# Designs tried in a protein design chat: VHH binders against Asparagine synthetase domain-containing protein YML096W. Part 1

Scores and structures below are computed, not measured.

Target 1, 314 residues: Asparagine synthetase domain-containing protein YML096W, of Saccharomyces cerevisiae (q04489r210to523)
Amino acid sequence: YEVTSEIDLNFTSLSEVSKNLYAVLRDSVKKRVESIHPRHIENSPIAVLFSGGIDCSVIVALICEVLQENDYKCGKPVIELLNVSFENPRTGLFPSDTPDRKLSINSAKTLQNLYPNVDIKLVEVDVPYDEYLKWKPFVINLMYPKQTEMDLSIAIAFFFASRGRGFLTSLNGERTPYQRHGIVLFSGLGADELYGGYHKFANKPPHELVEELTRQINNIYDRNLNRDDKVIAHNGVEVRYPFLDEYVIKLSTAEIPINFKVNKLILRKVASQYLKLDGISSEPKRAIQFGAKSAKMTKDGNKHGTDLLKENRN
Below, numbering starts at 1 at the first letter of every chain, in headers, positions and changes, except where a header shows other numbers; Kabat numbers aren't used for antibody chains.
ipSAE, averaged over its two directions, is called F for ESMFold2-Fast, E for ESMFold2 and O for OpenDDE. V2 adds 0.75 times the mean of E and O to 0.25 times the DockQ between the complexes of E and O.
[cut] marks letters that were taken out.
Atom coordinates printed by the task and the answers are left out, and those that the model quotes come from them; centres of patches stay.

## First folded at step 14 (VHH; from G7 with S53R Y111S)

Design H6
Fold by OpenDDE, look of step 15:
Structure H6 (fold): chain B 314 residues (1-314), chain A 122 residues (1-122)
Amino acid sequence: as target 1 above (314 residues)
Amino acid sequence: EVQLVESGGGLVQPGGSLTLSCAASGFTFDSYELAWYRQAPGKKRELVAGISRSGYTKYMDSVKGRFTISRDNAKNSVYLQMNSLRAEDTAVYYCARHTPYSKDWYGTFDSWGQGTLVTVSS
């Protein structure tokens, strides 16, 4: 794929481009929801990796729209939002303290209010430090041949999230243990790569942004999918990536001006204009390892994301 | 339905020790993070110590090294061991349960008990 270097200085095409993006994203989600069988008969829940950010919130909203178009005989369709949060000795944070947990609670409420006819469940996946240590070697083996600290921090977050062991909180604040039931899992992967969601892209001139986004989307299979799929699939769930639909990628790379891909401007426009996600659309993006606080777990750790894992950890 | 009952407070000399206990009922105890708060006369309530489900702990700076929070899930209880007590530790101490939802949609602590008074005086 080639990312266009086109610039719309006056943002005159923003409305039209956002409309087109909404259409292809909706279709992408629709195809992936409707291919789940026998979803409408058994009311099998759909799971979503959920940080509370704009990417996954857009996906949830689109899933809800698709579900609302169908008649279900056995009550409300169920969506499980899987939010992972770690005890982190370095930061001193409890699972409830992480940015993604807080954001997920707020975003889930917003989505629940927008779609009352869908049973949206926020599954709070808390990961104690001892459990992190226990499964760390196993995850390291799963993600091979990836072997950096960054890879581990991401992989282990996906591992625990997709495992889906967590808690539900009722309206009155009562918290009960819960195990994920959904076997199809939706991921927002691709949104950052397509629409400039990473902080490192901030303040880059257009030509550099074009180069970087081109690199990101063309390397997403090797850098992301290979690692993520193995870890998630281990938990018996099938992962679906709406943002990686061929039509979504083609439109996003070739037809969206580069200045609309600064801090996911175009995606935020879609969210606010078509999905009533104004509050969520204004929230900053955090990578999973930072949002869930799975990075640099040890208190005395002098580790960098690019560091290789120690051999004795395998 | 949710109940937190504090005990163990009292009068103690500076440098002395007390152990506060909190008995919980009406909820799945091991599913929650817990905390001790205190409120001194004329001051705002403040977080003293917190404990995660697994037993990871955090403390306000002024009590680090002196106070220890712990929990016993089998007894549905949380404790605060207070050593080297100071006059400034005088307050009503409250046990609290973490609540994921609040008015601002963020997690906080609630379900306050009646509190237990700790007075440190010579």
Scores: ipSAE 0.527, ipTM 0.813, lowest interface PAE 1.0, mean pLDDT 89
Fold by ESMFold2, look of step 14:
Structure H6 (fold): chain B 314 residues (1-314), chain A 122 residues (1-122)
Amino acid sequence: as target 1 above (314 residues)
Amino acid sequence: EVQLVESGGGLVQPGGSLTLSCAASGFTFDSYELAWYRQAPGKKRELVAGISRSGYTKYMDSVKGRFTISRDNAKNSVYLQMNSLRAEDTAVYYCARHTPYSKDWYGTFDSWGQGTLVTVSS
């Protein structure tokens, strides 16, 4: 694939491009929902890797639209939103108190209000720091035996989400243990690479952004296939990536002007215009924080800690 | 195993030059942004220079015009050419990588080298 260098300074095509993107994303999600093997249908097979951000919220909304097109034999359809939150030992924050968890709770509430005929369950997968340390070497080993290239921060979050042990929290704060039923996990991976979600691109000239996004999307295929194989073998789940659908990538690379791909502008437009996700579409980007109580270097190089979660101070 | 190995540090006089190298292995090198950080004793670790997968560069203000970051994807290497060195540049220099899938732009990288010491003295 080659990302177009077209620039639309006056945003004259924004409405048309947004409509086209919505249509191909809807079809991508529909194909991936409708291909779930019938043997799984009665066991609530759908889960979503859910951070509360725009990428996954768009996927949840589109899944809900597809599910509402189907006949209901009994009960509401169920979607499990798997939110992984890590204890921050540097600040002492429990997983339930992190800004990422709070964003996820608010986004899930928005989606629940929009789709009252779908049982949207926010599954809070809390990871204490000692549990993270216990499983980190295992996840690192899982990443490398087949020489796969994986983002460790994403892989660790995916591992705990796919294990699926968490809590449902009622409005009064009461928690009940919960084990996911979903065996098809939807992921928002690809959105950053297609629509410019990495903040480090904010000051790059358009030609470098075109080159970078082209490189990112062309290298993502090998990583996704290897990750799917490993997760299916280990956790008994299948991961699906609606943003990496052939038609989504073709439209996104060839037909969306490059200036619509800064801070995911085009995706935020789709979310607000077609999915009623106004509160979510305006949220700044979020990061998953990993840290230690004190600053120490390790040879593993797989630990990161920043105060980026404090970006809402201004 | 992901490896980032720095080399090229040493003792140099003020006004001198050094080239730092970082050899990378265990991952698809062209899929990552690379950066150099430094940490002087008693100071916060700070970003010195970064280079995108496409070669776009960024520098901290105090090194602009004196330092040049570059990468060679065929050799899985990233370099820092340091010219017009000052005593204030004395630090341990670290090579770091950043995955394009992270939503954390500034100062967060998922892997670090052991560091190489640069001492500017005389």
Scores: ipSAE 0.000, ipTM 0.105, lowest interface PAE 20.0, mean pLDDT 75

## First folded at step 15 (VHH; from H6 with H98R)

Design J1
Fold by ESMFold2, look of step 17:
Structure J1 (fold): chain B 314 residues (1-314), chain A 122 residues (1-122)
Amino acid sequence: as target 1 above (314 residues)
Amino acid sequence: EVQLVESGGGLVQPGGSLTLSCAASGFTFDSYELAWYRQAPGKKRELVAGISRSGYTKYMDSVKGRFTISRDNAKNSVYLQMNSLRAEDTAVYYCARRTPYSKDWYGTFDSWGQGTLVTVSS
């Protein structure tokens, strides 16, 4: 793929491009929902890797729209939003105390209010540090061949999300243990690479942004998908990636002006105009200036996120 | 607009004390974990201390027993009491907020202040 260098300074094409993006995204989600065997849909919920951000919220909204077009036997359909939160040993903050959990709760409530005829369950997957340490060697083995520290951080999050052991929290704050039942897991992977979601791309000249996004989308299969597929397939789930649909990528790279791909402007426009998601927001991290030291789940402060893992597997 | 403004830095002798303050605005302070980071000249930025919404605290090993992080939700403020200061504590200290949102499964989005300089020398 080649990302266009076209710039539309007056935003003349914004409305048409937004409409076209919404259409191909909806088609991508629809294909991936309707290709699930009907018996599985009625017996198993659909699961979503859910951070509360715009990427996954758009996917959830589109799934809900597809589900509302159908009458399913056995009551209203269920979507499981799998929100993973880790205890950070460097800060000592517990998973249930993280601010990221509040964003996910607020976004889930927005979606629940928009789609009351879909049973949207926020599954809070809390991972204490001891549980992380217990499963770390196992996940490293599944990632074979061995990958970087950043790959481990992502793979272990997918491992716990796809295992799906967590809690549902009632309105009065009481928690009920819950086990994921969904066999198909939707992921927002690709949106950052297509629409400029990483803050490190902010303030780049257009030609540098074109080069970076082109490199990222062409490398996404080798960099991200091989790692993730091995880990989540172990837990008996199939992962779907609506942003990586052929027609979504083709439109996004060739037909969306580069200046609409700063901080996901075009995706936010689709979300607000077509999906009523005005209240959901995403803010990229400040990785350009400071780096994300707290993103590592190790006590060894010398490891770089791109460094290869040096510990032997068992 | 999210703002974090550090203050209280200065020059202090070894063994002395300083209290750093961070005034926050533009967000619901009670809903976020907060942290102090530092960056010494020629070194990478490192986490010093963190405090959760519920008040659980954590410290890097070299400051345990000397530094205390606290928060005052009524004043939208985070503090770092630094006692028994040493020359190796010389750094620019940054107040940081952890965003409640992560767009992917790696990395943590943070908001940072401009920093306050602490110099420990005879």
Scores: ipSAE 0.000, ipTM 0.113, lowest interface PAE 20.1, mean pLDDT 76
Fold by OpenDDE, look of step 17:
Structure J1 (fold): chain B 314 residues (1-314), chain A 122 residues (1-122)
Amino acid sequence: as target 1 above (314 residues)
Amino acid sequence: EVQLVESGGGLVQPGGSLTLSCAASGFTFDSYELAWYRQAPGKKRELVAGISRSGYTKYMDSVKGRFTISRDNAKNSVYLQMNSLRAEDTAVYYCARRTPYSKDWYGTFDSWGQGTLVTVSS
């Protein structure tokens, strides 16, 4: 794929481009929801990797729209939002203290209010430090040949999220243990790569941004999907990636001006214009390893994300 | 009904030790973070120590190295071991259950007990 270098300085095409993006995203989600047949109780409910950010919130909203259109006569359809958070002894934060957990709660409420006919459940996946340590070696082996600290921080978050063991919080604050049973999991992977979601891109000139985004989207299968799919598949979960639909990628790379791909401007426009996600669209995104606080779990604060894992150095 | 019942408070001399206990009932104990608060006369209630579901602990700076919070999930109980007590530790101590809410960075606490008085005096 080639990312266009076109610049719309006056944003004259923003409305039209956002409309087109909404259409292809909607169709992408619809295709992936409707392919879930037969919807056996075992395959339901639909789950979404959920950080509370704009990417996953857009997916949830689109899923809700599709579910509402299919007039489920047999009951209220269920969506599980899987939010993972870690105890981090370095930072001293509890799982409930993480930025993504807080954001996820707010975003879930927003979505619940927007779609009252869908049973949206926020599954809080709390990972104790002892459990992190217990599964760390296993995850390291699972994600091979990836061997960086960054890879571990991401992989282990997805491992625990996809395992689907967590808690539900009632309206009165009561928490109850919960185990996910669904097989289908939706991921917002691709949104950052398509629409310039990484903070490091915010100050890049257009030509550099084009090069970087071109690199990101073309390497996404090797760098991200290879790692993520292995880890998630271990838990018997099939991942679906709406943003990596062929039509979504083609439209996004070739037809969206590069200046609309700064801080996911175009996606935020879609969210606000078509999905009523104004409140969520204004929130800054954090990478999963930082939002869930899975990065730098040890007291050795000198580790960098690009460092090789010590266990794999032998 | 959620209940938290504190015990173990009393009069102690400076440098002395005391162990507070909190017995919990009416909820899934191992699913919640717990904390000890204290309120001295004329002062605001303050967080003394917190403990995660797995036993990770947090302390206010003034009690670090002196106080230890712990929990026993089998007994539905949380404890506060207080060593090297000082006059400034005099307060009513409360046990609390933490409920994470989105608008509170630190989360909220609920189901407060009646508290137990700790007096440190010569």
Scores: ipSAE 0.018, ipTM 0.288, lowest interface PAE 6.1, mean pLDDT 86

## First folded at step 18 (VHH; from H6 with S31Y H98R S102A K103S D104E W105Q)

Design L3
Fold by OpenDDE, look of step 18:
Structure L3 (fold): chain B 314 residues (1-314), chain A 122 residues (1-122)
Amino acid sequence: as target 1 above (314 residues)
Amino acid sequence: EVQLVESGGGLVQPGGSLTLSCAASGFTFDYYELAWYRQAPGKKRELVAGISRSGYTKYMDSVKGRFTISRDNAKNSVYLQMNSLRAEDTAVYYCARRTPYASEQYGTFDSWGQGTLVTVSS
């Protein structure tokens, strides 16, 4: 794939481009929902890796639309939003205090209000530090041949999230343990790569951004999917990536001006214009390792994301 | 009904020690994060110490090294061991539970008890 270098300085094409993107994203989600075996849809909820950010929120909204149109279940269809948050000794934060947890709560409420006919459950996956340590070696082995601290921080977040052990909080404030039931898991992976969601892209001139996004989307399999798929698959769930649909990628790379791919502007436009996600669209997104605070879990040592893990692999 | 009942407050001399207790009822204790707050006369309520479900702790800077928060899930209780007490530690101390996300005040603490007065004076 090649990312276009086209710039629309006046944003004259923004409405049209956003419409087209919405269409292909909708179709992408629709295909992926409809391809789920009916028995599974009827008996199991759809799960979504959920940070509260725009990417996953858009996916949830689109899933809701599809579910409402097709009436797959007898009764209210269920979506499980899997939000992971870590107890982090370095940051001093409790799971409930992480940026992603806070964001997820707000976004979940928004989605619940928008789609009252869908049972949207926010699953709060709290990860104590001792549990992190317990599973860390296993995750390190699972994510091989990836060996960086950044990989670990991402992989372990996906591991615990996809495992889906957490809590539900009722309207009356009761918190109850909850285990994920969905066997199909949706991920917003690809949105950052397609629409310039990473912070490191924010200050890049257009020509550099084109190069970087081209590189990112073409390497996404090796850098992200392999790692993530292994970790998630371990928990017995199939992961689906709506943003990595062929038509989504083609349209996004070739037909969306590069200046619309700054901080996911085009995706935010889609969210606000077609999905009524105005509140969510204005919120900044963090990478999972930062949002869930799974990065740099130890107080000691100046570890960087690019550092190799010191753990021995069996 | 969620209830938190503090005890253990009293008069203590500077440099002295005191242990506060909070008995919780009406909810599954081990599913929640807990905290101690204090409010001195004419001052805002402030977080003194917090404890996670697993027992991880955090403290305000002024009490680090002097105060220890702990919990006993079997007894549905949270404690605050206060050592090397200072006059500035004089306040009403409150036990609190993490506010559920369904609340508009998610991220804060709720379910305040009556509090227990700690007075540090010579």
Scores: ipSAE 0.703, ipTM 0.871, lowest interface PAE 0.7, mean pLDDT 90
Fold by ESMFold2, look of step 18:
Structure L3 (fold): chain B 314 residues (1-314), chain A 122 residues (1-122)
Amino acid sequence: as target 1 above (314 residues)
Amino acid sequence: EVQLVESGGGLVQPGGSLTLSCAASGFTFDYYELAWYRQAPGKKRELVAGISRSGYTKYMDSVKGRFTISRDNAKNSVYLQMNSLRAEDTAVYYCARRTPYASEQYGTFDSWGQGTLVTVSS
């Protein structure tokens, strides 16, 4: 794919581009919901990797719109939002303190209010430090040959989130243990690469942004999917990636002006205009990636995401 | 009904020790992080120590090394052992259950008890 270098300084195409993006995203989600066996859709949850950010919230809203097209005689369809938070002894953060958990609670509430006829469950996957340590070597082995601290932080977050063992919490604070039941898991992967979501791109000149986004989307399989698929498959889920649909990528690279791809402007516009996600779409991009806190658990403290992992010592 | 009942406060000289206890009822104790907070006269309530579901602990800087939080899941109880007490430790101490769900916004809402007074004076 080649990302267009077109700049629309007057935003004259914003409304039409937003409408077209919404249409192809909705079709992408619809195709991926409809490929689930019809019996399972009616009686089995759909799972979503959920950080509370705009990417996953758009996916959840689109799933809900697709599900509302059906008549559910026995009850509500169920969506499981899988949110992982780690205990971090270096920083003193408990799972309840993490930014992703706090954002997820608010975003899930917004979605629950918008779609009262869908049973949207926020599954709080809390990871104690000893559980992280127990599974760390196993996840390192699964993600081979990738061996960086950044690879580990992403992979281990996906491992625990997709395992889906956590709690549901009622409005009065009561927690009940919960195990994910959905076998199809939706992921927002691709949105950062298509719409300029990474913080390192915030001040790049347009021509450099075009080059970088083109590189990112063409290499996403080798950099992201191989690692993630190996880890997630262990937990018995099949992952769907609506942003990586061929028509979504073609429209996003060729037809969206580059200045709409700063801090996900175009995706935030779709969210506010077509999905009523104004509260979520107006918040600044959170810089903390899903699972980024786990990489900062090392006691060395000075490691970077590209550093190779050290061998454990006797 | 969720209930947290603190006990063990009192008057102690500087350098002395106290053990605070908190008996919990009305919820499944093992599902929650627990904490001790304190509030001195004219100051805001502050986190003193926390203990996770797995038993990992955290402390505010001024009490680290002097205070020890622990939990006994069989007795639904959380404790705060306070050693080397100083005048600055004088406060009402509250036992708390941690959850962010009572907030209408991002944040944490703790269920807590009535408190127990600790006075450190010579």
Scores: ipSAE 0.450, ipTM 0.761, lowest interface PAE 2.6, mean pLDDT 81

